# Miniprotein binders against Mucin-6 (MUC6), part 25

Target 1, 185 residues: Mucin-6 (MUC6), of Homo sapiens (Human) (q6w4x9r395to579)
Amino acid sequence: GHCSLEGGSFVTTFDARPYRFHGTCTYILLQSPQLPEDGALMAVYDKSGVSHSETSLVAVVYLSRQDKIVISQDEVVTNNGEAKWLPYKTRNITVFRQTSTHLQMATSFGLELVVQLRPIFQAYVTVGPQFRGQTRGLCGNFNGDTTDDFTTSMGIAEGTASLFVDSWRAGNCPAALERETDPCS
Short names: E, the ipSAE of ESMFold2; O, the ipSAE of OpenDDE; V2, 0.75 times the mean of E and O plus 0.25 times the DockQ between their complexes.

## First folded at step 4 (miniprotein)

Design xe51 (from xe49 with T44Y I85E E88L)
Fold by ESMFold2-Fast, scan of step 4:
Structure xe51 (fold): chain B 185 residues (1-185), chain A 98 residues (1-98)
Amino acid sequence: as target 1 above (185 residues)
Amino acid sequence: GSAEEIRKLVEDAKKHLEEARRLFEEAKRLAEEGNLEEAERLLYESILELLEAIFLLREAARLAGDERLTEELERLAEELLKLIEEVLRLYVEIEREE
């Protein structure tokens, strides 16, 4: 399955349901029991300077008990707060420059992330068949049925994107983003 | 019904495509004149317009009950992805990675 975060504020779920995004917080993009060490993929959104959108993607984060890998629109890659030279490898994850404008995060557990750095910061998530019906978050539940793609963190299927998106906020985000992460408390 | 909704989505997509082409042509003109900063800005806006058009075409394809219409809308979306690649190539060229 494929999920995309494009044009700063557009999302297409694993079941091909498109919607627009207007939040300014860190959101859970993908959680699954198929991800090792309590792994989760997250998306960070902030206010956009572009006339066509209120908000834009500014960073993608992979968080587990071992790693906090941040890929930002500033073309900086960090793990656990430390800047890393590419290619960067852990036991199960490799981050490398695929092209002059694209970074790829490849994993041993069936998750791939491609990040376009220029001209617009955007992300593409690919998951293997083992993830079917096993995902939750902004990318949907990957069950082949679009009618429940807006399933909230409480397990309720919503008819609109706004309640769905708000339910997947990572933590308490009353203020604007700061330096690739949620603002300091 | 769904036919009217599909028509509206396709018409909206065409307007975004028209604006994207206008921005791309203007960006090429500005780049030829050496106004690279403004050219980059218009290429960025052109890509955003193309992404909106693709989104609308994908939504129309999802609503289409006819296999031929769905295939046609998906083909159009693929053509717009190729146009994004063309706009992106000029954008990368202009950013001066020297």
Scores: ipSAE 0.006, ipTM 0.255, lowest interface PAE 12.2, mean pLDDT 76

Design xg10 (from xg1 with R41Y E43R V48T V50I)
Fold by ESMFold2-Fast, scan of step 4:
Structure xg10 (fold): chain B 185 residues (1-185), chain A 85 residues (1-85)
Amino acid sequence: as target 1 above (185 residues)
Amino acid sequence: SMKRIRVYIEVEGDPEKIEEAAEKIKEIAKELGVPVLVFVYERDGKTTVIILVEGDEEKVKEFVERVREILKELGAKVEVEEEEL
């Protein structure tokens, strides 16, 4: 399945449900028991420099018991707070420059992330078939039914994006994320 | 109508104790029927667990109270934020 974060504020879920995102915090993009060591993908949004009322993706974070990999719009890649030269390899994860404008994070556990750095910072998430019906977060539940894609952190299917998106906030911008310094209000 | 709240809990402490606490916290959420997200990660010899829970105010507050009891035993650094939904 494929989930995308495009145009600064648009999201398309694994079940192909599109919605527009309005938020300025860190949000859980993907959590699944298929991710090792309580792993999760998170997305950091901030106010757009181009439009006063719009928000844009500014960083993507992969967080687990072993790793905190941050890929930011300024083309810096860190793991556990330390800047890494590409290609960067761990036992299960490789981050490399796919093209002059794209970075890729490949994993051994069926998750792939491609980040477009310019002209607009965007992210594309691909998961293998083992993730079907096993995902939660902004990318939806990957069950083949778009009506359930707005399932909140409480397990309730919402009819609107606003309650769904807010339910996946990772608190008030956790201090553990290096690109977040202020709480979201 | 029933009031709903979200609570964010961030805990920093010793790795050997926090992993066990995280599993107990997930079990409490299951007992109370409240959905919870738990993230555990290690940095500089410290382990951090992030807990995000949402639900009916009464159930979520009961969950948070039981979590605080577990965390009290660890002597861990705890940050808690609550918001009304």
Scores: ipSAE 0.000, ipTM 0.163, lowest interface PAE 14.5, mean pLDDT 70

Design xg6 (from xg1 with R6E V50L L52Y)
Fold by ESMFold2-Fast, scan of step 4:
Formats: sequence, structure tokens, C-alpha cells
Structure xg6 (fold): chain B 185 residues (1-185), chain A 85 residues (1-85)
Amino acid sequence: as target 1 above (185 residues)
Amino acid sequence: SMKRIEVYIEVEGDPEKIEEAAEKIKEIAKELGVPVLVFVREEDGKTVVLIYVEGDEEKVKEFVERVREILKELGAKVEVEEEEL
């Protein structure tokens, strides 16, 4: 299965459901029991600066009990906060420059990430057949049915992208203000 | 050597008019030979169309101009963003 993060704020799920969202946070892109050491793939979005509703991908993060690999739009690769020269290898993961404009993270466990650095920062996620029906996050549930691709972190299928995306928020985002009883006060 | 661009168009308005606009927009893309993604969604009780198009600058700009004319006739609220590829 393939999942893509393209054009700044567009996502196409593993079941090929396309959607766009507006958000400025770190989001869970992919979680699965098929990922070793409680691994998860995450996407970091920030405001693009053109309009208040426009956001763009600025980094992709692979997090597990051993590794926190960050690939940033500024072409810096870190693991556990330390900058790494490419190619960078761990026991199960290799990060390398695939082309002058693309980085690849290859793994031994059926996950592949390709990051386009220029002209627009974009990410492409490929997972093997062992992930079918065993994924959750912004990339969907990979079950062959697009009608439930907006399944929230609580297991509820939503008809709209906004509630779905918000349910997969992670990281330190500004807290929402408490709802005021008198909106004119 | 032709410059490529991507354009995002967000449209908000009356549900019936928006559905008609989405169909017309797809027809324009087909006439111009420009690949387009059109998403018709409900967000917080509103009907929104999100349009993404990418390609050669001349064709994409022609597409955007024709889309703006259609949306102007329908009285829809329109926001357009352009980025170089």
C-alpha cells in the first residue's frame, strides 16, 4: 500500500482516499503492531505563510523505543537529537540520498519512506502486504474500504476530514481556549 | 523548460451550486488536458470544494481563469493559492 503527503497539505490514504486538512501540529501518520519497538511514523505541519488556513509539511518523524529519526524540510536528518551524515544506518533502518532532491528511509520491516526535498517538501509511504488491515493514523486503516478511512484515534468513522485529523494530533500543540459561556464578555 | 505550477482553490457556498460547479470544473480540466483533483466535502456543517491542479503554467493559469468565471456566476466564496514546482 501507498500513502502520500503532497502539495503542502494533501494526503492520500493507503486505500486511495484523498483529502486536505488545515492544521499546525505533529500528527500520527502511521501506527501498526507490524512496526517494531512500538514504532510510529509522524508528520509535522506548520503554517505556510500565504493564508491563515494554509499549512504545509515541514518534517517527518519515525519514533520507536530506540530511535527518533527526524527528516526536515531544511535537509537535516537527526536521530535522538543528533545530526547524522548520510548514508545513516542502524540495525534495521537506512537513510540515504536517493537522488539530488529525494531522501529514502528503507527498513527491514516492510516500511519505506521517500521524502521529496525540492521543489516542495513531500512524503511518500510504502508498506508491505503484512500491514493490510493493521494500520491506523492519517494514512487510514488499509482495509480496502475507503468509507472508513477517516477512523479516529477512538475508533469512530467520521464523514469529514477535520474531526479525523484532529483525533490524530500528537506532540506539544497550543492548548485550545476554554469555551466561554458569554461570548460577548 | 516550461515552468510548472500547482494551484489550490477552496470554494465555499450553497451545496447545490457547489456540486454543479465541481462537475463543470472537471469538464474544463478535461478540455484543457490538465489533471485535477476535486474534493467535495462537508466541514463543520458547510459544503466545501477543494481543487488541486498542477501542470504547465500556461495551461494551469488558463484553467484557473475559467474556474474563476464559473465561481463568480455562482456567487461562491473563493480562495486561490499558487506555488511553483
Scores: ipSAE 0.000, ipTM 0.116, lowest interface PAE 16.4, mean pLDDT 71

Design xg7 (from xg1 with R4E R6Y Y8W)
Fold by ESMFold2-Fast, scan of step 4:
Structure xg7 (fold): chain B 185 residues (1-185), chain A 85 residues (1-85)
Amino acid sequence: as target 1 above (185 residues)
Amino acid sequence: SMKEIYVWIEVEGDPEKIEEAAEKIKEIAKELGVPVLVFVREEDGKTVVVILVEGDEEKVKEFVERVREILKELGAKVEVEEEEL
């Protein structure tokens, strides 16, 4: 299955449900029992430079008990806070430059991430068939049914993206709903 | 040089209590100025909260102590791992 984070603030789930993302936090994209060592894929969103009221993807994080791999829009790759030269290889993960504008994180456990650096920072997540029905997070549950793709961290299926997105917030930052205050009001 | 550590905490407990505790834990991290990630994982119908905190050893240990007091009130299973950065 494929999940995409495109155009700064748009997400398409593994079951092909599109929605728009409005927030300034680290959010869980993907959790699964198929990820080793309590692994999770996360996305960092911050205010857009084009419009102060808009938000955009600024980094993607793979976090486990052993690794915190951060791929940021400024083309810096770190693991556990240390900058790494590409290609960067661990036991199960390799990060390398796929093209002049794309980085790839390949894994031994059925997860692949491709990050577009230019002209707009975007991410594409691919998971193998073993993940079917076993994913949670912003990328949805990969069960072939789009009606429950907005399942919150507490297991409740929501009809709106805002409550769904807020439930997957992973930082000590404001909830997406609280952040949408109009500065002109 | 200043010693930096990271601490990984897993908590199993009641979903309603966990949600309230997670928000309070994030507030404590903000007050202490330490980076924290707090997220909910579901395993076999059970809610597990993962707390990862990193930074100066003194501040991180103060954070962990305050978090332990909150979690003590939940009667939950708590697993803690610490690593020097």
Scores: ipSAE 0.086, ipTM 0.561, lowest interface PAE 6.5, mean pLDDT 79
Fold by OpenDDE base, second read of step 5:
Structure xg7 (fold): chain B 185 residues (1-185), chain A 85 residues (1-85)
Amino acid sequence: as target 1 above (185 residues)
Amino acid sequence: SMKEIYVWIEVEGDPEKIEEAAEKIKEIAKELGVPVLVFVREEDGKTVVVILVEGDEEKVKEFVERVREILKELGAKVEVEEEEL
């Protein structure tokens, strides 16, 4: 399954459902029992402009009981708050520079993350087949059915992206807005 | 004794096949009970599959052999370099 966060506000789920939202919060992208140590992948969005529609992905965070890895445009920060030189390796996670513009987080448990740093901060999440039907978050549930991808954290299927996205907030943030605007904005 | 090895694999072929191979490699590692990190990257215009594997010598050897077979079956050109870490 492939989930993408592109263009600052676009998401394509593991089931290939595209949607857009504008929010300035940290959201759960991926939770699964297949992730060790209660691991979760999170996305941090912030304002990129003056309007409410000007939001963008600014960081990706992997958080577990053992590890905290924050990938931002300029640095990789670990659980101790220190920027690390790449490659960075833990027991089952390796973060390294894939290209001049791309970082990769490789894992031993079927999660792969590619982060494009420039010119636009974008993220690409890949999970193995063992994750089928066992994922939660903004990336959907990976069950081959696009119609139920907007399942909230409470297990309710929503018809709109905004309510779905809001349910996966990691903190108290403003409500997400679903606006179909120019993808270049 | 447990050891960690670095396996560098150059793969020439369809990107989709390479990705599939990576997944299969991970599955093999799981079957053998060998912790593994597999990642695909581009180096010098070639697609490279890098594998870090930790295990006993026999299991690692078996792993490498199976990996070679999988890659061969997928029609990928495979060159493997092994380094002990």
Scores: ipSAE 0.014, ipTM 0.219, lowest interface PAE 8.4, mean pLDDT 81

Design xg8 (from xg1 with V48E V50W L52E)
Fold by ESMFold2-Fast, scan of step 4:
Structure xg8 (fold): chain B 185 residues (1-185), chain A 85 residues (1-85)
Amino acid sequence: as target 1 above (185 residues)
Amino acid sequence: SMKRIRVYIEVEGDPEKIEEAAEKIKEIAKELGVPVLVFVREEDGKTEVWIEVEGDEEKVKEFVERVREILKELGAKVEVEEEEL
């Protein structure tokens, strides 16, 4: 299954349901029992410096009990608050430069992330078949049915994207906290 | 073979005409059966349009040629990025 975060504000779920949202927070993109050590993939959105009315993806975070890997639009990769040189390897995760404009995070547990750095910051998430019907978050539930892709963190199916997206906020907008572990110039 | 093409357009012009062009582009993708993402962003008094399309190389190239004709009428400068999948 494929999920994409494109064009600053657009998301396409694993069941190919497209939607647009406007928010300035850290959001849970993917949670699953298939992710080790209570792992979760998160997306950080902030206001665009070019247009005051727009929001844009500024970082992607993989968080588990072992790791807090942050990949930011300024091309800095950190783990647990420390900047890392690429390629960066842990036991189960490798982050490397796939092309001059793309970074890739490959894992041993069926999750792959590709981040486009230029000209606009975008992310593409791929999960193996073992994740089918076992995902939660902005990328949907991956059950082959688009009608319930807007299932909130409380298990309620919503008719609109705004309530769905708001339910997946990570705390009290920890975008500032993520920025502290992802130093921006 | 599968191909992804991104088209970046910067236009100084009427937002209404740009919206009309975006709708025509979506219609072309529908006619060709090719999934496409089209979005419009305003920044500092100029409008940027991003088009991303993925599919069979032949169908994607056909889409791009038809889109190029529409953009020619807007006087826009166009950047195209191609990626093999």
Scores: ipSAE 0.000, ipTM 0.115, lowest interface PAE 16.8, mean pLDDT 69

Design xg9 (from xg1 with E23L K26E P35E L37F; at its last look DockQ between E and O 0.67; V2 from the best seeds 0.00; counts 0 for: pae O 2.2 > 1.5)
Fold by ESMFold2, look of step 6:
Structure xg9 (fold): chain B 185 residues (1-185), chain A 85 residues (1-85)
Amino acid sequence: as target 1 above (185 residues)
Amino acid sequence: SMKRIRVYIEVEGDPEKIEEAALKIEEIAKELGVEVFVFVREEDGKTVVVILVEGDEEKVKEFVERVREILKELGAKVEVEEEEL
């Protein structure tokens, strides 16, 4: 299964459902019982243009009870805020420079993340077949049915991306009053 | 340097009420200068709210005290784990 975060604001789910959104929060991309230690993959979006409504992917975070790995432009930061030289290795995760423009996070539990650093920060999530029907988040539920990929964090299938995306916010969101001036809100 | 800790809080209760409180929880985190994630997860077929906070030990412990008070007012059951970073 493949999920992509491209062009700053575009997402394609594990079931190949495309959508676009703008927001300045951290969002859950992927949760699954297949991720050890209550692991989750998250995406961080921030302002990228003249208006507040223009946002782009700025970081990807893997977080579990054992690990926190933040990948942003030119830096990999771990649990204690410490910047790490690549390759970086834990018991079940390796982060390394794949090319001059791409980093890869490889794992022993069927998750692979490739991050393009330049010219635009983009991310590509690959999961093994054991994840089928067992994912939640912005990357969808990987059940072969695009009609319920916009399932919220409370289990409600929505017809629009905006309500679905809002339900998967995990922090660092602007105050509600700031959103009133945003043309996308 | 001062110690950094992480506290992982699992909350059982009405997920809608706890999620409604998330903005106040995030405001407390900003006030104290700690990083927080508030999100929903599935556990044993039930929806659970996770509050994960990390930062300076003194500030994180103050955060946990204030958030526990909010959760008590909501009637929520709380499981807490602490890790030194």
Scores: ipSAE 0.482, ipTM 0.764, lowest interface PAE 2.2, mean pLDDT 82
Fold by OpenDDE base, look of step 6:
Structure xg9 (fold): chain B 185 residues (1-185), chain A 85 residues (1-85)
Amino acid sequence: as target 1 above (185 residues)
Amino acid sequence: SMKRIRVYIEVEGDPEKIEEAALKIEEIAKELGVEVFVFVREEDGKTVVVILVEGDEEKVKEFVERVREILKELGAKVEVEEEEL
């Protein structure tokens, strides 16, 4: 399964459902019992301009009982608040520079993360087949059905991206706004 | 050097009531200067809300105490686990 966070406000789920939202919060991208130590992958969005529609991804966070790995747009990698030099390895997670513009987080448990630093901060999440039907969050449920990807944290199917996204907030933030604008526009 | 800790608060209860308390919890976190994350998990058919809080030991402990009191008033079952960072 491949989930992408692109263009500052676009998400494509594991089931290949595309949607757009504007939010300035931390959201859960991926939760699964397949992630060890109650692990979760999160995305941090912030304002990138004056308008409400000017939002962008600014960091990706992997959080577990043991680690809090933050990859920020400033190319800083931290674990539990401490800056780490690359390549950085902890137990079953390795963070390293893949290219001049890309960082990668590799794991032994079937999660891969690629972060594009420039020109736009973007993230690409890959999970193994063992995650099928066992994922929750903005990346969807990875069950091959796009119609139920907008399932909230409470297990309710939503018809709009905004309510779906808001349900996966990890903190107190303004409500997300859905804007159905063609990114090629 | 102030000791930094992480605390996991697992909450079992009425999800709607817990959501209502979320605003208060976030305000407390802001007041105390601690970082808070909220997760929802489904375990054995039950919905469990997990509150993760990180920061200075003294501030985190105060946060936990205040949050526990709020959740207790809501009739929620609360379990707390502390980890040193």
Scores: ipSAE 0.233, ipTM 0.641, lowest interface PAE 2.2, mean pLDDT 90
Fold by ESMFold2-Fast, scan of step 4:
Structure xg9 (fold): chain B 185 residues (1-185), chain A 85 residues (1-85)
Amino acid sequence: as target 1 above (185 residues)
Amino acid sequence: SMKRIRVYIEVEGDPEKIEEAALKIEEIAKELGVEVFVFVREEDGKTVVVILVEGDEEKVKEFVERVREILKELGAKVEVEEEEL
């Protein structure tokens, strides 16, 4: 299956359901029992200059009990807070430069991530057939039925993207803790 | 020397009430300068709230104690695992 985060604010789920949102937090993109060591793929959104988008993707995070791999729009790759030279290899994950504008994270467990760095930071997620019906998060449940693609973290199928997206917040939301102090800015 | 740690906290209780506390938990993390993730996961057919925090050992331990107090008031069951980064 294929899921994409494009154009700053567009998402297409594994079941090919398109939607749009704006956010300034970290969100769960993909959770699955198929990911080792309690792994999860996350997307970080923040204020942007992308046309027609108030916010856009600024980083992708793969978080497990052992690793916190961050790939950011400024072309920095870190694991557990330490900057890494590419190609970067662990036992099960390799991050490398696929082209001058694209980075790839390949894994041994059926997950592949391709990140476009320029002109717009975008992400493309590919999962193997073992993930069918076994995914949760912004990329949907990969069950072949688009009617329940907006299933929240509590297991409730919603009709709107906003309730769905908010349920998948994973923290790092400084703006959500306080209102803008200068609303005229 | 500054020692960095990561603490993984699994919380069993009313997931909606615990998630309502997420903004307060994030406020504490921001105050202490630690990085936090708060999200829901399914384990063995049960809904569990995960709080993962990392940073300087002293600040992370203060975060954990303050979060435990909040969760205790919600009647939640808490399991904590620590690892050095």
Scores: ipSAE 0.436, ipTM 0.759, lowest interface PAE 2.4, mean pLDDT 80
OpenDDE base, second read of step 5: ipSAE 0.006; ipTM 0.221
ESMFold2 (binder alone), look of step 6: mean pLDDT 82; pTM 0.801
ESMFold2-Fast, scan of step 7: ipSAE 0.147; ipTM 0.588

Design xh1 (from sC7 with R14E R64L R68E)
Fold by ESMFold2-Fast, scan of step 4:
Structure xh1 (fold): chain B 185 residues (1-185), chain A 92 residues (1-92)
Amino acid sequence: as target 1 above (185 residues)
Amino acid sequence: GPLEEAKRLVDEAEKLVEEATKTGNLEKLVEAVEKLAKAAVELAKAGDIEEAIWVMILAVLVALEAAELSGDPEHQRLVEEVFRLLLELEEL
């Protein structure tokens, strides 16, 4: 399944449901029992233009018990707060420059992330078939039914994107936001 | 061949985006989207699915810029159309 974060504020779920939102915080993009060590993929959004109408993706975070990998729009890759040279390899994760404008995070557990750096910062998430019906977050539940793609963190299916998105706001800021002076609540 | 046609279409699209930036003519962005989408199809015909996907992503980004700048529902429909084409390419 494919999930995309494009054009600064558009998301297409694993079940191919597109939506737009205006968020300025860290949001849970993907959680699954298929991710090792309580892993989660998160997306960081901030204001890009007119504050009430324009927000954009500024970083993608992979967080687990061992790693906090941050890929930011400034083309900086960090793990646990330390800048890393590419290619960067761990036991199960490799981050490398796929093209002059794209970074890829490949994993051994069926998750792939491609980040476009230019002309607009955006992200593409690919998951293997083992994730089917076992995902939660902004990318949806990957169950083949778009009618419940807006399932909130409390398990309620919503008809609109705003309540869905707000429910997936992260309570704690990842390492990228901990370095900022103005995190969102 | 399809690769040469794709390159020509991408080059033409880049010139249209530059023209739109200089003149504020949003119809040039719409024309650029059409050329990028056609380039992606030609790349797919040539078997270069990976490049076709990236070029279609560019079409989506240009369409999004046109929709944001204009507020026109017709430009939002264009975004939806090129998103659908992108999903079709990803299934190949």
Scores: ipSAE 0.000, ipTM 0.102, lowest interface PAE 18.5, mean pLDDT 71

Design xh5 (from xh1 with L58Y E65D F83Y)
Fold by ESMFold2-Fast, scan of step 4:
Order: C-alpha cells, then structure tokens, then sequence
Structure xh5 (fold): chain B 185 residues (1-185), chain A 92 residues (1-92)
C-alpha cells in the first residue's frame, strides 16, 4: 500500500482517501504490530513555508526503542540527535540519496519511505502486504474500505478529518517541536 | 500577458475563498479551484513552472476543503482532476 504527504498539508491514505488538515504539531503517520521495537512513523508540521498553504511538512521521523531517525526539509538526517552522512546504515534501516532531490529510507521489515526535498518537501510511504488491516495513524487502516479511514487513536470512526488528525498528535505543541530542536547536537 | 492573467486569477480566487469562509457558500470554493487551475496553466505557459506547481497545490487544497465540507462525490472528482494536473506539472 501507498500513502503520501504532499503539497504541504494534504495526505492520501493507504486506501486512497485524500484529505486536508491544518495542524501544526508532530503526528503519528503509521503504527503497526508489523513494525519492530514499537516502531512508528511520525510527521512534523509547522506554519507554512509553502506558498498558498497554511501549514507544511517540515520533517519525517521514524521512532523505535532503538532509533530516532529524523529527515528534515533542511536535508539534515539525524539518528538519536546525531547528524549522519549518507549513506547511513543500521542493522535494519538504510538511508541514502536516491536522486539529487530525493532521499530514501529502506527497511528490512516491509516499510519504505521516499522524501522529496525540493522544490517542496513531501513524503511517500510504501508498506508490504503484511501490513494490510494492521496499520493505524494518519495513513489510515489499510483495510480496503475508505469509510473508516478517519479512525481516531481511541478507535472511533469520524466523518471529518479534524478530530481524526487531532487524535494522532504526539505530545503537546510547541513542546513536541522543542524536543526536535537541539542546536548543540 | 500570461503572468498578469495568472496574478489576476489568483487574486480573484483568494477573494472567493475568503467569501466562502464567511458565508459557507461552497460553490465559491469550486469557482476558486477553477480559477487557480487556470492560473497555474498560464504560469506554466510563461515558463514559471515552480510557481505553477505552488498555485496548483493551492487548487488541490481548496478542492479538498470543498469535498470534505460538502460530502459530494462530484467534488471528489474535482479533487482527482486538479491532482492529475498537478502531477502533470511536476513531470515538467
């Protein structure tokens, strides 16, 4: 399945349901039992640096018990707060420059992330068939039915995107953003 | 010229979006999307591909707002149409 974060502030779920949101926080994109070590993909949104958009994607984060990999719009890649030169490889994850404008994070567990850096910061998430019906977060539940793609973190299906998006916030704003801003590392 | 026409269309679309948010008239959002898509095409003709992409992104965002607020399947088709045009611009 494919999920995309495009144009600053719209998302297309694994079941191909597009929606817009107006949030400025860190949000959970994808949680699944198929991700090792309690892994999750997260997206960081801030007030717009994108022409004609109110909010924009500024970073994508893969967080597990072992790793915190951050890919930012400034083309900086960190793991656990330390800047990394590409290609960067761990046991199960490799981050490398796919093209002059695209970075790729490949994994051994069926998750792939492609990040477009220019002209606009965008992300594309691909998951293998083992994730079908076993995803939760902003990318939806990957069950082939778009009517329940707005399922909140409490398991309630919403008719509109706003309550859905709000339920997937990771921490308090601006505290969540402050955790990711370390001028000394 | 195409740049002047594009600027006029974007300005008109922004006024329609503002009017729609004040009145709840979703037909004004559809009209705004049509003007933004036309503006992006004019920008592309003028060779300003980067600005054309930004304006078409704005069209997609406005179309998504209209579809979400109305629940109308026809507005969902509008989203698909402007998103297709965005992908075509990104290929240039």
Amino acid sequence: as target 1 above (185 residues)
Amino acid sequence: GPLEEAKRLVDEAEKLVEEATKTGNLEKLVEAVEKLAKAAVELAKAGDIEEAIWVMIYAVLVALDAAELSGDPEHQRLVEEVYRLLLELEEL
Scores: ipSAE 0.011, ipTM 0.388, lowest interface PAE 9.2, mean pLDDT 77

Design xh6 (from xh1 with E50L F83L L87Y)
Fold by ESMFold2-Fast, scan of step 4:
Structure xh6 (fold): chain B 185 residues (1-185), chain A 92 residues (1-92)
Amino acid sequence: as target 1 above (185 residues)
Amino acid sequence: GPLEEAKRLVDEAEKLVEEATKTGNLEKLVEAVEKLAKAAVELAKAGDILEAIWVMILAVLVALEAAELSGDPEHQRLVEEVLRLLYELEEL
């Protein structure tokens, strides 16, 4: 299945339900028991530099018990707080430059992430068939039924996007994502 | 089955990469690329296309390392071949 994060905050779920939201927080895109070591994919939104009333995607995060991989709009990739040169590989995850404008994170467990860096920071999530009916988060539940795509973190199906989006806040609302910030420098 | 064969090939490739890194023997990196590409084909036959894509990406990265370290045009050709295979898998 395919889920996309395009423009400022336009999302299309795995069941192809499109919606828009405005938010300045970290949100859970995808949680699944199919992801190893309590893995989750998250998106960070902040205020647009062009319009303070609009929001934009500024980073995508893959978090597990082993890894915290952050891909930012500044083309910086970190894992567990350390900047990495591309291509960067671990046992189960590889991050590399697919084209001059796109980075790809490929995994051994059926998850693929493509990030468009220019002209607008956007993300595309692909999951294998083993994820069907096994996903939760902003990308929906991948069960073939669009009427319950707005299932909140509490398990309640909503008819509108607003309560759905707010329920998937990861609790972290950074004022800004800072490239290679060194608190000791 | 194909999944068991693929796992065996990936494990062999990981060992070859570690040996190459420790000894400087670039021939072991080329052997690792061949095993990773074969593993990706076995994964695709088993229907695990996303894992096949991931394993082929590893083959590309190992081939790039071999080409950068050797400067050999034959290794650059290997990079081009595994990139073509990767793009074919991604269109599946």
Scores: ipSAE 0.000, ipTM 0.086, lowest interface PAE 21.8, mean pLDDT 70

